# VH-VL binders against p78833: the designs that were tried, part 26

Target 1, 198 residues: p78833
Amino acid sequence: MSFPASTHVYIAKIIGKKGEGDKILDLLSKVNEHVLKSEPFTKTYYFARDAKNPDYIFGLELYDSKEVLENSHKTSNPFLAFANYLTSTHAPLAEPLQLLNFKVVDGHLDKDNLGPDAKDYVLYTEYTGDSATLKQQLTVNPKADTSLIIHSLDDPSLYAVVTRYSKSGIEPGPAEISGATSVSQQVIYSGVGFLNRP
Short names: E, the ipSAE of ESMFold2; O, the ipSAE of OpenDDE; V2, 0.75 times the mean of E and O plus 0.25 times the DockQ between their complexes.

## First folded at step 23 (VH-VL; framework fv_patritumab)

Design X3 (at its last look DockQ between E and O 0.57; V2 from the best seeds 0.00; counts 0 for: pae E 3.8 > 2)
Fold by ESMFold2, look of step 23:
Structure X3 (fold): chain C 198 residues (1-198), chain A 119 residues (1-119), chain B 113 residues (1-113)
Amino acid sequence: as target 1 above (198 residues)
Amino acid sequence: QVQLQQWGAGLLKPSETLSLTCAVYGGSFSGYYWSWIRQPPGKGLEWIGEIYHRGSKNYNPSLESRVTISVETSKNQFSLKLSSVTAADTAVYYCARGHPIWGDYFDYWGRGTLVTVSS
Amino acid sequence: DIEMTQSPDSLAVSLGERATINCRSSQSVLYSSNNKNYLAWYQQNPGQPPKLLIYWASTRESGVPDRFSGSGSGTDFTLTISSLQAEDVAVYYCQQYYDWPLTFGQGTKVEIK
């Protein structure tokens, strides 16, 4: 369950206008096909819809390094088609694309290799506070099928946690850390992507 | 100093519903998981379930068909309902505070409520 | 479910002498990448609720006397009372928090010889 130190994590927040979620995911599905066939350096490529708004797309992406993300993934034809749609004059986004850069602190992506499912309970939580406190207090939840702790490369006060539980009726909620603020987002697997390479 | 005060009926008949409430004083209700744990007379401890202050909950599978745990965050309270009780449910019931991250271990406990299920 | 088994069920120790309680889990409770054992110990005096002594297998809770120590890793854990005092007569429980449901050992009663 350890991650190489070079592991680069992207959190993508793709805020689509009403009705755009399906098209965004269709394009990401084509990128995912390319990732599976041609990008062994892409270890996680997972896309989900916000539980409250299905046109808001959440992405969790893990790459062997920042270099392969920038020089190989982002230069692929399916990715360019996706990126060109997002920046087109159709203007499919309600807010500018957010791509957040993180490193792995600790955790696991798919404990029992069950694969993602639309019935999974998935929670993404951002924590802002004292970095030493957050690093000490945030621990892996081994009860979850996904428990990933990541630290922003651009904002030392920002940590995030992804939790996923595959059983219906089990909803591990976020922790609230004294002295930190948090924002949580429940997401639902879209059918596009993977947590561990098949 | 954090204090947990619990109350509810201590004597039940078979098939009734056990109902207990726990109120939290002298500390934050937010940022914690809150658990119910029971101990039959002369026996060990059994975790019943937990609830996060925002309503997320997890139950022991052995009891999940009969258990409901609820929060009333505005009152700093959480409650246990256990339906269809039998003599096997006779126990001291404790409420407890779980650690702020994942509710894993319990640093504060209520005094306990003995619940006896007759006949 | 992760089953927690303590030994012995009952232990008689002279005042001032060492008490040792063992706890074994049916599965490892060690998360290898952070090297933390998801295990706690509790003391329960007669007529009282349990009191947290140790978490992360070896970290003492605030206010717990230093005569209490925890050790072990993976599946095998030990609670040690280095010099037993009269107030330490109680039942001791281990508890894992590695997986749901949270489970406790059956308890070890410590008595004075």
Scores: ipSAE 0.400, ipTM 0.800, lowest interface PAE 3.8, mean pLDDT 91
Fold by OpenDDE, look of step 23:
Structure X3 (fold): chain C 198 residues (1-198), chain A 119 residues (1-119), chain B 113 residues (1-113)
Amino acid sequence: as target 1 above (198 residues)
Amino acid sequence: QVQLQQWGAGLLKPSETLSLTCAVYGGSFSGYYWSWIRQPPGKGLEWIGEIYHRGSKNYNPSLESRVTISVETSKNQFSLKLSSVTAADTAVYYCARGHPIWGDYFDYWGRGTLVTVSS
Amino acid sequence: DIEMTQSPDSLAVSLGERATINCRSSQSVLYSSNNKNYLAWYQQNPGQPPKLLIYWASTRESGVPDRFSGSGSGTDFTLTISSLQAEDVAVYYCQQYYDWPLTFGQGTKVEIK
């Protein structure tokens, strides 16, 4: 494993009301500015839009530890402003915010420190099934710029795979695993955030 | 058991376009990469390219300019076109199944189609 | 491209004896993240497509006899047939799937001495 055991993965699923995606991303951009400047222990703070629905925002966050998330990132003024807005009566959300906790099983992020491209597709796939089977069958793809396998801390039957191919225009797809169900989401870099720190 | 059946014209003239199709039976078409691999008579194996059921492709750079691989998911089929063929393209062509998560090793193969390019 | 080189090109072994085929990659096919070698071995009989024997360098495909084993890591790999049988006469190929393009060794012909 190339990640410390303490690495905490935070998956954010933000479904905005129609036309509200830009507003959400603007707010996330402000948070990102703070993350870049003041949160050195945030390894990844990456946001993308669903390939079909620009108001569906996907977030991939990696922290050195859960403590960093809870005691640093979540205590920042930009985050608090964002969180307060999303929980207010004026929230631009069509559905409640989903925040999922994961640990890294295997993987890498953006080989050779490649930056995200707005044209790049990222595939996020959730697998639900027998934990032992999924752990055994899910494998990192070294040919991908990003290939991350993560295990849910909230649901032991839940795994996820994040894949990105930056150059070939490849639209990644998930592999089927016998005995497991999968749900995939293709997302496009929104211009907000980073997989690796610049 | 997964079975790959392939077909296409086996005799071509120079400058023509090779066209082969592979159909998958007895297993899921989704979730795998599907490759074409060729083998000249008495020689080794050369990977041509692959396609995912969603349409993403990877080609061997040595053949990229002449190769087109396509997929028809509704039929569990994928195809190979190789343009501007020469005698050097004479080979047995195989379709095979690879896996993006488990790795692009090939666990199932078609029986192969001999394609001869001759004037 | 990752070049795969097998040795020897041909091998004659007596029935019941050990056959050893080597495969070298021009660069490592060991992925540091999961410590797996992206290397496979195939057997090909005349007029037949290749048959998968080994993947991840050392894992036998289902149905493959125990006399077949794969070993090695990084750039050097070995396929071993512990006791050669008549049906093992074939050409064997190694293949890397660490990076595109996927590449094969040139093949090793195994014959009975």
Scores: ipSAE 0.192, ipTM 0.754, lowest interface PAE 2.6, mean pLDDT 91
ESMFold2 (binder alone), look of step 23: mean pLDDT 92; pTM 0.952

Design X4 (at its last look DockQ between E and O 0.05; V2 from the best seeds 0.00; counts 0 for: pae O 8.7 > 2, placed apart)
Fold by OpenDDE, look of step 23:
Structure X4 (fold): chain C 198 residues (1-198), chain A 119 residues (1-119), chain B 113 residues (1-113)
Amino acid sequence: as target 1 above (198 residues)
Amino acid sequence: QVQLQQWGAGLLKPSETLSLTCAVYGGSFSGYYWSWIRQPPGKGLEWIGEIYHRGSKNYNPSLESRVTISVETSKNQFSLKLSSVTAADTAVYYCARGSPLWGDYFDYWGRGTLVTVSS
Amino acid sequence: DIEMTQSPDSLAVSLGERATINCRSSQSVLYSSNNKNYLAWYQQNPGQPPKLLIYWASTRESGVPDRFSGSGSGTDFTLTISSLQAEDVAVYYCQQYYDWPLTFGQGTKVEIK
């Protein structure tokens, strides 16, 4: 499965206060309803919880272009309401929202078209190091339902791999790349959003 | 009225490194993808590579091993280096701005720089 | 790589007559999620850089005369000049931007008959 060159990847890292994870997911669910209904150019809007910290929310968003993100999604009323709440004094966040911009290097989405009811395990791994080495050595996992290699638009030395497995699937660790530093996060799909539009 | 001005050495010997710079005037440098494209005399166009204003880049695999594209945002400039040149690298080299959407079609171009590789 | 093939290589047309240039891609450049064709057309005069004419296969760039039009979808595209003018003598290129590397057609030279 190939991606158009214009595809924009948005990674969200949301760290909630203790016990606030459910609230955050509920809010994201409301935004997702709007995305499904009114944002046809949003290819992926997927959020999951960290396996160890249920208040750590991971988000994978794919747009047909950065233009769609900037002038459609980010201008929507549900998103603005959500963003305003997260930046308010009443925000349920332990840390400021982190949003990262990427482009797709390689990968596939939703290989078996599993619905949101499937229990998914997602491995997100960031790699920092020599760009040429990382580009060459990072590979798509064909056994995963979703496997993406993405390159940061904010930091040329930063790559990431997003891998999704079904509940009965293989759950391997991240690839070790010589000369590179990696940080991984294992998250569980919490039923918010979609990897591919139903 | 966005303008791209480019400069660099136009005559090289084999094995030398091609070096070109492109400066952007009259428009925002941020938020765009910037590309280098070349055209051998009397022939078609070949995309060399692109760079985002923050530095992430994509290269044509056919040239990737020899190409380095860099950006200097503070000057609204980006540059091309092509190492180990041969006669096959003789071409007019263009810098170009990508589309306002994602930078994959080119709405503004430099005037081009002829680079001749000759012994 | 997605190969772009234009036809014909050269075209002679009388002033005021229609000029038609075809472009074929080795793979579809239609993206199903947005139903857009990632295809552009350029005009290049001697000694000048290419000039953008059409993007999204059929959207005309600002300032481009309405005699220029793009059509097609998937793998087959056409640039049409409805009434050829003297200033339209040039080489025309199609370009896909669906996938890396970005690739161009070999060009079509349009001349006055």
Scores: ipSAE 0.013, ipTM 0.579, lowest interface PAE 8.7, mean pLDDT 89
Fold by ESMFold2, look of step 23:
Order: C-alpha cells, then structure tokens, then sequence
Structure X4 (fold): chain C 198 residues (1-198), chain A 119 residues (1-119), chain B 113 residues (1-113)
C-alpha cells in the first residue's frame, strides 16, 4: 500500500466568487466522469468545499506520474472545458487559481475503503519550516482513515498533511510543530470525486 | 522544565461526579494533546481520553458515556469530569502531556490524585 | 481494542544481571510503509507516576540510561535492562498507540533477587 515513487500530487485551491461553487463543481463532476472511465492513471480525484465558504473548492489529486497529469489529464476535453470556464471573461474566481505540486512522503488515503462522505472530518494542514525537522516530526496517524504526508516539489520548506476521520465526534486539531509555522483548512466532501478508485 | 499540577476532591460517594483539574507550567500548553489516565490501587493503567488545546477531544469507548474533558486555554488548564461514579472508579488519576503531533505517548505526567469512591 | 499482554508478571534479577520483559499485542502495531512500531515503554517507581523510557519501540527518551533498550516488531516486543541497578526496581508497562483506545500492558514488576 505504499505509493510508487513517481506518484504526483496536485493540491488545487479554487477560490470562487460568491455563488460560483456549484458551477465549478458541476464542471469538475464532468471531469470526474471522464477520470473514472478513461484515466486509470488517476488514483485520487477528490473535491471538497471549504467548511466556512462553500464557493472555495479544495482538490486533492494523485496521478501515477507528472507525465500523465500533463499529457493526458490536462489535455482531456472535460478538463479543457473546466479550465476554459475558470479563465473565461466571466471571471468566476475571486483570487488567482492556486495549483500546488507535491510528492508523497508517506501515508494512506482510505484505509478501510469506506469512500469519502460529507460527514467526514477532513483537515488540510501546511507546514513551513526546516525540511530535516519536518521530516523527523511528521508521522502517519494509523488511527485516521486518511493520513497523507506530502512534500512540495517547488518549495523544500513546505510540507502538508491530509487527515480524515469518518468516526463521528473526532475532530483532532492539527498539532503545531516547534520551529515551523502551520496553516489549516477544514474541508467538506462535495460529492465529486473519490479517494481510492472504486 | 514542564510541570503538571493537578487537584480535585479525593473522596466521593456513589453516583457523584468526579472532577479534577490539571494546570501546565514551565512549557507550552498550545500545540499539544493532553490526556487523563487512571490506575486503580495496585493495578495497571487505563487511558481515559485526550483533548487538544483548541478543544478537539477523543475518549476511551469504555467510558465515553460518562466522561467529559474540557480545556481552559487562557489558564493553561484542562479538566476531567466522570459522572455516576462507583467503587470501580477508585484509582489514582493522572494528567499527562501527549507526544508531538498526535498525542500518542506521554512524556510528562502529573503526580496523581487518589480518588476513592466509598462502597 | 488492541490488548497488550506482558510476561512475566514479575521477575527477580540479581544486581548487574540482565532483565528481559516481553510485551505482546493482539494486533500488529507496525505501520509497514514507514517501518515504525507504535509502541512505548514506561517505568513506574513506587509512589510515582509512570516515566517514559522508550517510544517507537526502540528509541530511548532523553535522559534514559543506555542500559535500557527496546526491540521487536509487529506483535512481539522486548524491554531489556542490560545490567540491573538498584534504582531500576519498578513496575514496567508497554503501551500501544496504533489504534484507539490507547492501551497498556498489565505491568511487570522487577525486583532484586
């Protein structure tokens, strides 16, 4: 259940203007249908809303390689339709699109294959600090249904952790790490996408 | 030099509520999970539950219907309430600091408070 | 719940001799992709709270003498005191942190023979 070394992680932060979240997710739903039918190389394709603002969309995507992301996923017709909407003169975004590239350090996506649910507690945490310190201190939590540790391909000081609990009433906050700064975002599964291919 | 100081009533009657408080000195309260652990006299250890300084909590299923753990972050304190006590709840109760990130093991402990429930 | 079983319940060891304490979990506490065992050991002197000795099965806590070592993987773990000292008379506990609830072994009492 370890990840191949070539695994490419994409974190998408899509900050929609008021009222745009539903349309953004509708287009992503079309991309997800294509992913399920035609992209066996897309191992995770998960979209959620920010817990405080439903028009802010969070994406967690895992691909077998950077090559299939760039040459197959991003060239598909449903993806191009989605991308064209985001950059259209309609201007649906309140902030520039944020696309972050990571590799997997360790962890698991859906340990019991329960599938994502809107009732899940899901937390995305970014840590910025000394890379050696973060590597030593960031550990997998086997108690979580998702516990994924990722390291930025563009910024050696940046790590992130995705944590998900399906059990009601569990909301462990992100732990702070001495010598690092952290930012956390709670997200709610949107109904679009998957963690493990069904 | 992290120190945990705990207090609360040591003698209870059946059906009463156990109430203990733990205060943290000489170190950061923020960024850690905090636990309660108990030990009946001459017996082993039982984990009761944990709380993050921002209020997230998780309890041992064996006790969850009777337990409440709370934080008072501005005072660097956390507390335990255990309702409907019986003689089986007689134990030394410890507060403890959880390990970095997930609070999995315990590097600092309070001195313990013996709570006796009369039969 | 992951049950933790220690053996023996008590042992008597002469000063300077080796003490060995076993701990067995009812389920594996190894996360295989990082090869970490989610297991800790504690020492409890009479009238004192437990003191952390070892975490991740084999990593000594700061200030713990090097005569203490942990080993094992998966379901079977060992705490070794290579040369028993008088101050090592205590009860020793293992603890898993792989799954909730966190659970401890029943304890092993170490005495001087």
Amino acid sequence: as target 1 above (198 residues)
Amino acid sequence: QVQLQQWGAGLLKPSETLSLTCAVYGGSFSGYYWSWIRQPPGKGLEWIGEIYHRGSKNYNPSLESRVTISVETSKNQFSLKLSSVTAADTAVYYCARGSPLWGDYFDYWGRGTLVTVSS
Amino acid sequence: DIEMTQSPDSLAVSLGERATINCRSSQSVLYSSNNKNYLAWYQQNPGQPPKLLIYWASTRESGVPDRFSGSGSGTDFTLTISSLQAEDVAVYYCQQYYDWPLTFGQGTKVEIK
Scores: ipSAE 0.611, ipTM 0.865, lowest interface PAE 2.1, mean pLDDT 92
ESMFold2 (binder alone), look of step 23: mean pLDDT 92; pTM 0.951

## First folded at step 26 (VH-VL; framework fv_patritumab)

Design Y1 (at its last look DockQ between E and O 0.04; V2 from the best seeds 0.00; counts 0 for: pae O 9.9 > 2, placed apart)
Fold by OpenDDE, look of step 26:
Structure Y1 (fold): chain C 198 residues (1-198), chain A 119 residues (1-119), chain B 113 residues (1-113)
Amino acid sequence: as target 1 above (198 residues)
Amino acid sequence: QVQLQQWGAGLLKPSETLSLTCAVYGGSFSGYYWSWIRQPPGKGLEWIGEIYHRGSTNYNPSLKSRVTISVETSKNQFSLKLSSVTAADTAVYYCARGSPLWNDYFDYWGRGTLVTVSS
Amino acid sequence: DIEMTQSPDSLAVSLGERATINCRSSQSVLYSSNNKNYLAWYQQNPGQPPKLLIYWASTRESGVPDRFSGSGSGTDFTLTISSLQAEDVAVYYCQQYYDYPLTFGQGTKVEIK
């Protein structure tokens, strides 16, 4: 599976206050409906929860370009409703919203086109270190249903790996890279979104 | 304020099935994990299992084969069934609300129901 | 399973004095992704359910007096009552929620000396 060079990867880390996770996901579900109907340029719109914190929402989004993200997706009414909620006086966030920009280095999203499932386990790992070393050492896992390596557009020293095993739990994550720091997060599919639309 | 009310039979014979129900008032049922926890007389606390409002469950492996937790979201209720009870199952049973952090800690509790298993 | 071990089993402290309860986990309950300790403390009075005191090892639940504090990280944790009051006579439990099954310490009985 290859990705066009213009493909833009958007990682969202949303930490809701206590009990806010469901509301956030409900709004994202509405956005997803719009994406499915009106955003053919959105390749992936996938949301999961931290395995230990259902109010921690993880988002993996892939767009044909950064331009359609900024000028089309973020200008949609459902998205605006979602964004307005996050910035409302209700203040549903426990921590500031984190939005990270990446480019695809290598990988595949859904090997057998099974689609996401609540029983899927996903590991998201961030690597920080020498860019050349990380680029060389990080490799796609062919055994994983999803194995995506992405490079940060905001920080050249930052790479991330997304690994998903469909209905089989999480196998050992990416190997440690000498000279690099890694932080992993286990997430589970929330029921909102898709990895690769038909 | 959130209140948990629980009810069920408190006296059982061996091999019978324990059945308890917990109802949630004064707060949202959705977005939380709901647990059952028991405490034998004069002893510590044992987590039995949990259920999410959407129906997903996690059980203590020590009791998994005998435990069933169910939820009725429309009534803001969840229930515990423990089959094949013995004297060892004599305890005060509590329902509790887990935090929205995957039932990490328990901020609200029912008053408890003493269940005695005796011949 | 992560085993939780409290010490001591019982503690007698004079009114106004400091009470210290320790809790040890067989495995670390520190989550590297968020740097949080998945550890809670409870107070239980006779005939009542446990009451949440502390979560994330050091965060007081709303309404809990300032004299209660939690500290520690990884595998070793401490609940401190800075000045013991009469109403603090109870059994205290630590609890990990880092991994399933959720497990509690065996409890520490705090009495007035």
Scores: ipSAE 0.006, ipTM 0.580, lowest interface PAE 9.9, mean pLDDT 92
Fold by ESMFold2, look of step 26:
Structure Y1 (fold): chain C 198 residues (1-198), chain A 119 residues (1-119), chain B 113 residues (1-113)
Amino acid sequence: as target 1 above (198 residues)
Amino acid sequence: QVQLQQWGAGLLKPSETLSLTCAVYGGSFSGYYWSWIRQPPGKGLEWIGEIYHRGSTNYNPSLKSRVTISVETSKNQFSLKLSSVTAADTAVYYCARGSPLWNDYFDYWGRGTLVTVSS
Amino acid sequence: DIEMTQSPDSLAVSLGERATINCRSSQSVLYSSNNKNYLAWYQQNPGQPPKLLIYWASTRESGVPDRFSGSGSGTDFTLTISSLQAEDVAVYYCQQYYDYPLTFGQGTKVEIK
């Protein structure tokens, strides 16, 4: 499995007000349709709900380059409609939109090309600590259907891991790394998006 | 040095529940996955399942319907329950420490407990 | 499930001679991008629990004598004991940790000839 060296990863944290999750996902479904039809260099476009708060939306997006994100994705009409809704006077967000930029360190997105499913167990974990230690200690988990290791472009001390299991009954906790702190979020596939292009 | 001490009933009747406990000494309980592995007479080793110190579990699908692994973190202990036992469950049962990241391989093992299910 | 098959089932080797044990997995346990083989070897002396010898196919665990070495990649792996000692009489197991469930080979018994 290879990622282009220029692969740009976007983690979106969209904290909707009560009742807003469905509308946010509806708009994202229109963006996803455009991505599938017209954005061949958008390689992952995956949206999920926080397991505890259905109006909190998590996004995992992979682009062949930052230029794809900036010049192709962010300029599309469905994306502009989505972005305009988020910043509208309706004010659908409970907290400011969080958009995190990462590069790929190692891993895979969909081991058996099965596609995402709402029954998947999905864990997103952020690790903060010494960059050399984290780079050395974070390793791919080939037992997972998704095992993606990413490193922040904005904060050298920040790494993240996306882990997904499609097998029933596997619910691992987050991996612990000595000398680092971690924050984990379980998410549930929303029905919007894809891990590998179909 | 890490030591794993295990105990539980070694002789069971069919349909009973196997119950074993493993206590961890001489090292950290936190930050590791803890496994149960069994070895039936004349057969290879079979991984039963694992538990993280905070309670998250993963089970071998072949046994999942009958297996419960639990943790008592305040005592540095974890336990195995296997329900509805038959003669096929006769084995030496081991507790083991998984490698620190993904439970990849097992660096410390208990001494084993022979569990015999009578006919 | 990834099935692990060892050969031979048993072997008899004279003291000081070389012992060679093969392990074959039903599918690759190599993760190509990090070039790691998710394979371990264990020694089980009579009446004892297994003891870790090798991980990542070729990395010796601390305290394991250098007469033990692991090699191979993908689906075919070898444990070599370069000069058999009396204490090496045991059953040896390979184990993959590439995919769930974790699985072990059936074992290879090593005896003194």
Scores: ipSAE 0.376, ipTM 0.760, lowest interface PAE 3.3, mean pLDDT 90
ESMFold2 (binder alone), look of step 26: mean pLDDT 93; pTM 0.956

Design Y2 (at its last look DockQ between E and O 0.05; V2 from the best seeds 0.00; counts 0 for: pae O 11.7 > 2, placed apart)
Fold by OpenDDE, look of step 26:
Structure Y2 (fold): chain C 198 residues (1-198), chain A 119 residues (1-119), chain B 113 residues (1-113)
Amino acid sequence: as target 1 above (198 residues)
Amino acid sequence: QVQLQQWGAGLLKPSETLSLTCAVYGGSFSGYYWSWIRQPPGKGLEWIGEIYHRGSTNYNPSLKSRVTISVETSKNQFSLKLSSVTAADTAVYYCARGSPLYGDYFDYWGRGTLVTVSS
Amino acid sequence: DIEMTQSPDSLAVSLGERATINCRSSQSVLYSSNNKNYLAWYQQNPGQPPKLLIYWASTRESGVPDRFSGSGSGTDFTLTISSLQAEDVAVYYCQQYYDYPLTFGQGTKVEIK
């Protein structure tokens, strides 16, 4: 499965203070409504929670280009409302917001067009190491409903793999790669967003 | 107006390493993808690879094992290294600017550097 | 890899007449999400780098004369010069940027008949 070269992957790591997760997701839900209605250029707008921390929100976003992210999505009123909340005097964040930029290396998002489900388990794994080695060793898992390999635009040594097994629980994550370090995070669908448009 | 200036050695022996540098003037370096493209004499164009201003790279699989593209953002420069050259690597090498936000169509080009590999 | 094939390899056209160059991709370069074709056209004069003419299959680059136009979708594309001028003698290339590696057509030489 191929992605256009211009496809921009945006990873959001939002760590709210205790009890803030629901409010954050409510605002993201409003953004999602806008995305569905007004942003055909958004291929993926998927939000999940850490399996252990409901206030840790994980976002996977794919856009047709970086331009539409910066000049359209981020300029929308719902997004601005969301952004304003995060930076408000209420200070809902426990840690600074992390926004990571990636390009697609390979993969698929929803091969059977099942859509996201609350029973889905998603594993997000970051690999840090030699770029050439990681490029060679990271491979798409055809058995996974979602298997996405992405390369950081911010750090050449950083790759990530997103693996989703629909309604079947989490399977073993990607293999360890010699000479590289990896950190995995298991997340579950929050009910907000989509993986792919029909 | 954006200008790309490129330089490097134009004559190599087999097994040596090709090294070219491209400098960007008159425009922003950040936010673009920067590519190297080559053209053998009398032949078509071959994309070698690209680098983002932050250092992420994509290479043509046909050359991946021998190609290294690097960037020095502080100087608005990016470079190409091609190891283990042969006569087949004789070509005019171009640096080019990719689309800033939509993808890799190339709106600005360097003048090209002829690299000849000869014994 | 997406293979780009141009036709013809060479074309001789009288001044003032229409020149038509075709480009075929081995797979579709149309993205269904945004309905855009990831296809560009270039003009190259001898001893010069290629010059961007068209992107997104049909959008003309700034400064490019109106006589140049791009059309097509999916796998079949066409560059048209409505009225060939002397300065249009060059080699023309199509290029896809839908998938890596980026690939070019083999080129079409346009000459005056």
Scores: ipSAE 0.000, ipTM 0.539, lowest interface PAE 11.7, mean pLDDT 91
Fold by ESMFold2, look of step 26:
Structure Y2 (fold): chain C 198 residues (1-198), chain A 119 residues (1-119), chain B 113 residues (1-113)
Amino acid sequence: as target 1 above (198 residues)
Amino acid sequence: QVQLQQWGAGLLKPSETLSLTCAVYGGSFSGYYWSWIRQPPGKGLEWIGEIYHRGSTNYNPSLKSRVTISVETSKNQFSLKLSSVTAADTAVYYCARGSPLYGDYFDYWGRGTLVTVSS
Amino acid sequence: DIEMTQSPDSLAVSLGERATINCRSSQSVLYSSNNKNYLAWYQQNPGQPPKLLIYWASTRESGVPDRFSGSGSGTDFTLTISSLQAEDVAVYYCQQYYDYPLTFGQGTKVEIK
């Protein structure tokens, strides 16, 4: 399915201190309840744990526009409660919160609309290099249940790809691209959120 | 130039296990999908399955119960085992490199190995 | 499975004349948002492995002569050899890479008339 040009992608990297992952996800679960009930403009709200460290939380979020993200989602009571916890004197984060802004280049989020699962293999890869070359070389993988190509709104040299195979045992490798550097992160669905609205 | 060299036993009896190995020269093994494809004499091509260099596999459902593809990355090699062969498995077996990113199409092929299953 | 059906099964063409090979998929292999068709063509000369000719339905592989061209979209594709030469006597296969399992057409044998 095509994405509207205004679609705004948010990649959240939430590096929790040891033992904080569950609390962070509990708060995000409450935000997700609000998103499902009250935010038809939030098309994807997906949270996963880093495969190596369960206290590191990865977020993939799609909004109809940057405007609704900033003025509606981020001003909601459940979101403010979550944000206030992260900045509280408890200091639950090991590193500053990373919130990355992207636009969609191409792809799909849940090919057969079966929903995310903890047995999915999900890979997030960042590519840095010549923008025109990366745009030409990064293609959609229709064989994958998720194949999303995104381009940074803040750094023209940065692209990212999200690839997911649902419960199949297939492990997507990071594609190597001549002239670009890449960093990959495997993530595991946390039980919080969705790829397509149910 | 990338070259794929393949070897294995070419004559089998029914119920035996076919075993072939493919070695990759003149190019990178890492970052690619590697496939096995077969062709019965005078017939068309059938994709058997693929392996990513780190060991993840995907098989043609028609053969999945009998197929194992494995990789030995330190040797730049991958292999095919097909169990419980019958005369219907008589074919030329090719190893091939999948195209960049996702192994979509095949740009380099081995020369093929004829495997005959006798009666 | 996406079934790939070629026609004709066999084709006889005079030297220097046009050969046209058709391929039909049972489901669309077009990803509409990028407008790419996930389809390739191969040539297999007698006694040789297949050789990649065309990918993305219409992009020639490096070193493939200009007389080979691909066209079509969605479910219907053609491979055209604009002026048949003696070395073009081969079997030609289409292949989809839109979904697993990867599948090939049954082949079209091209001969000199």
Scores: ipSAE 0.526, ipTM 0.839, lowest interface PAE 2.6, mean pLDDT 92
ESMFold2 (binder alone), look of step 26: mean pLDDT 93; pTM 0.955

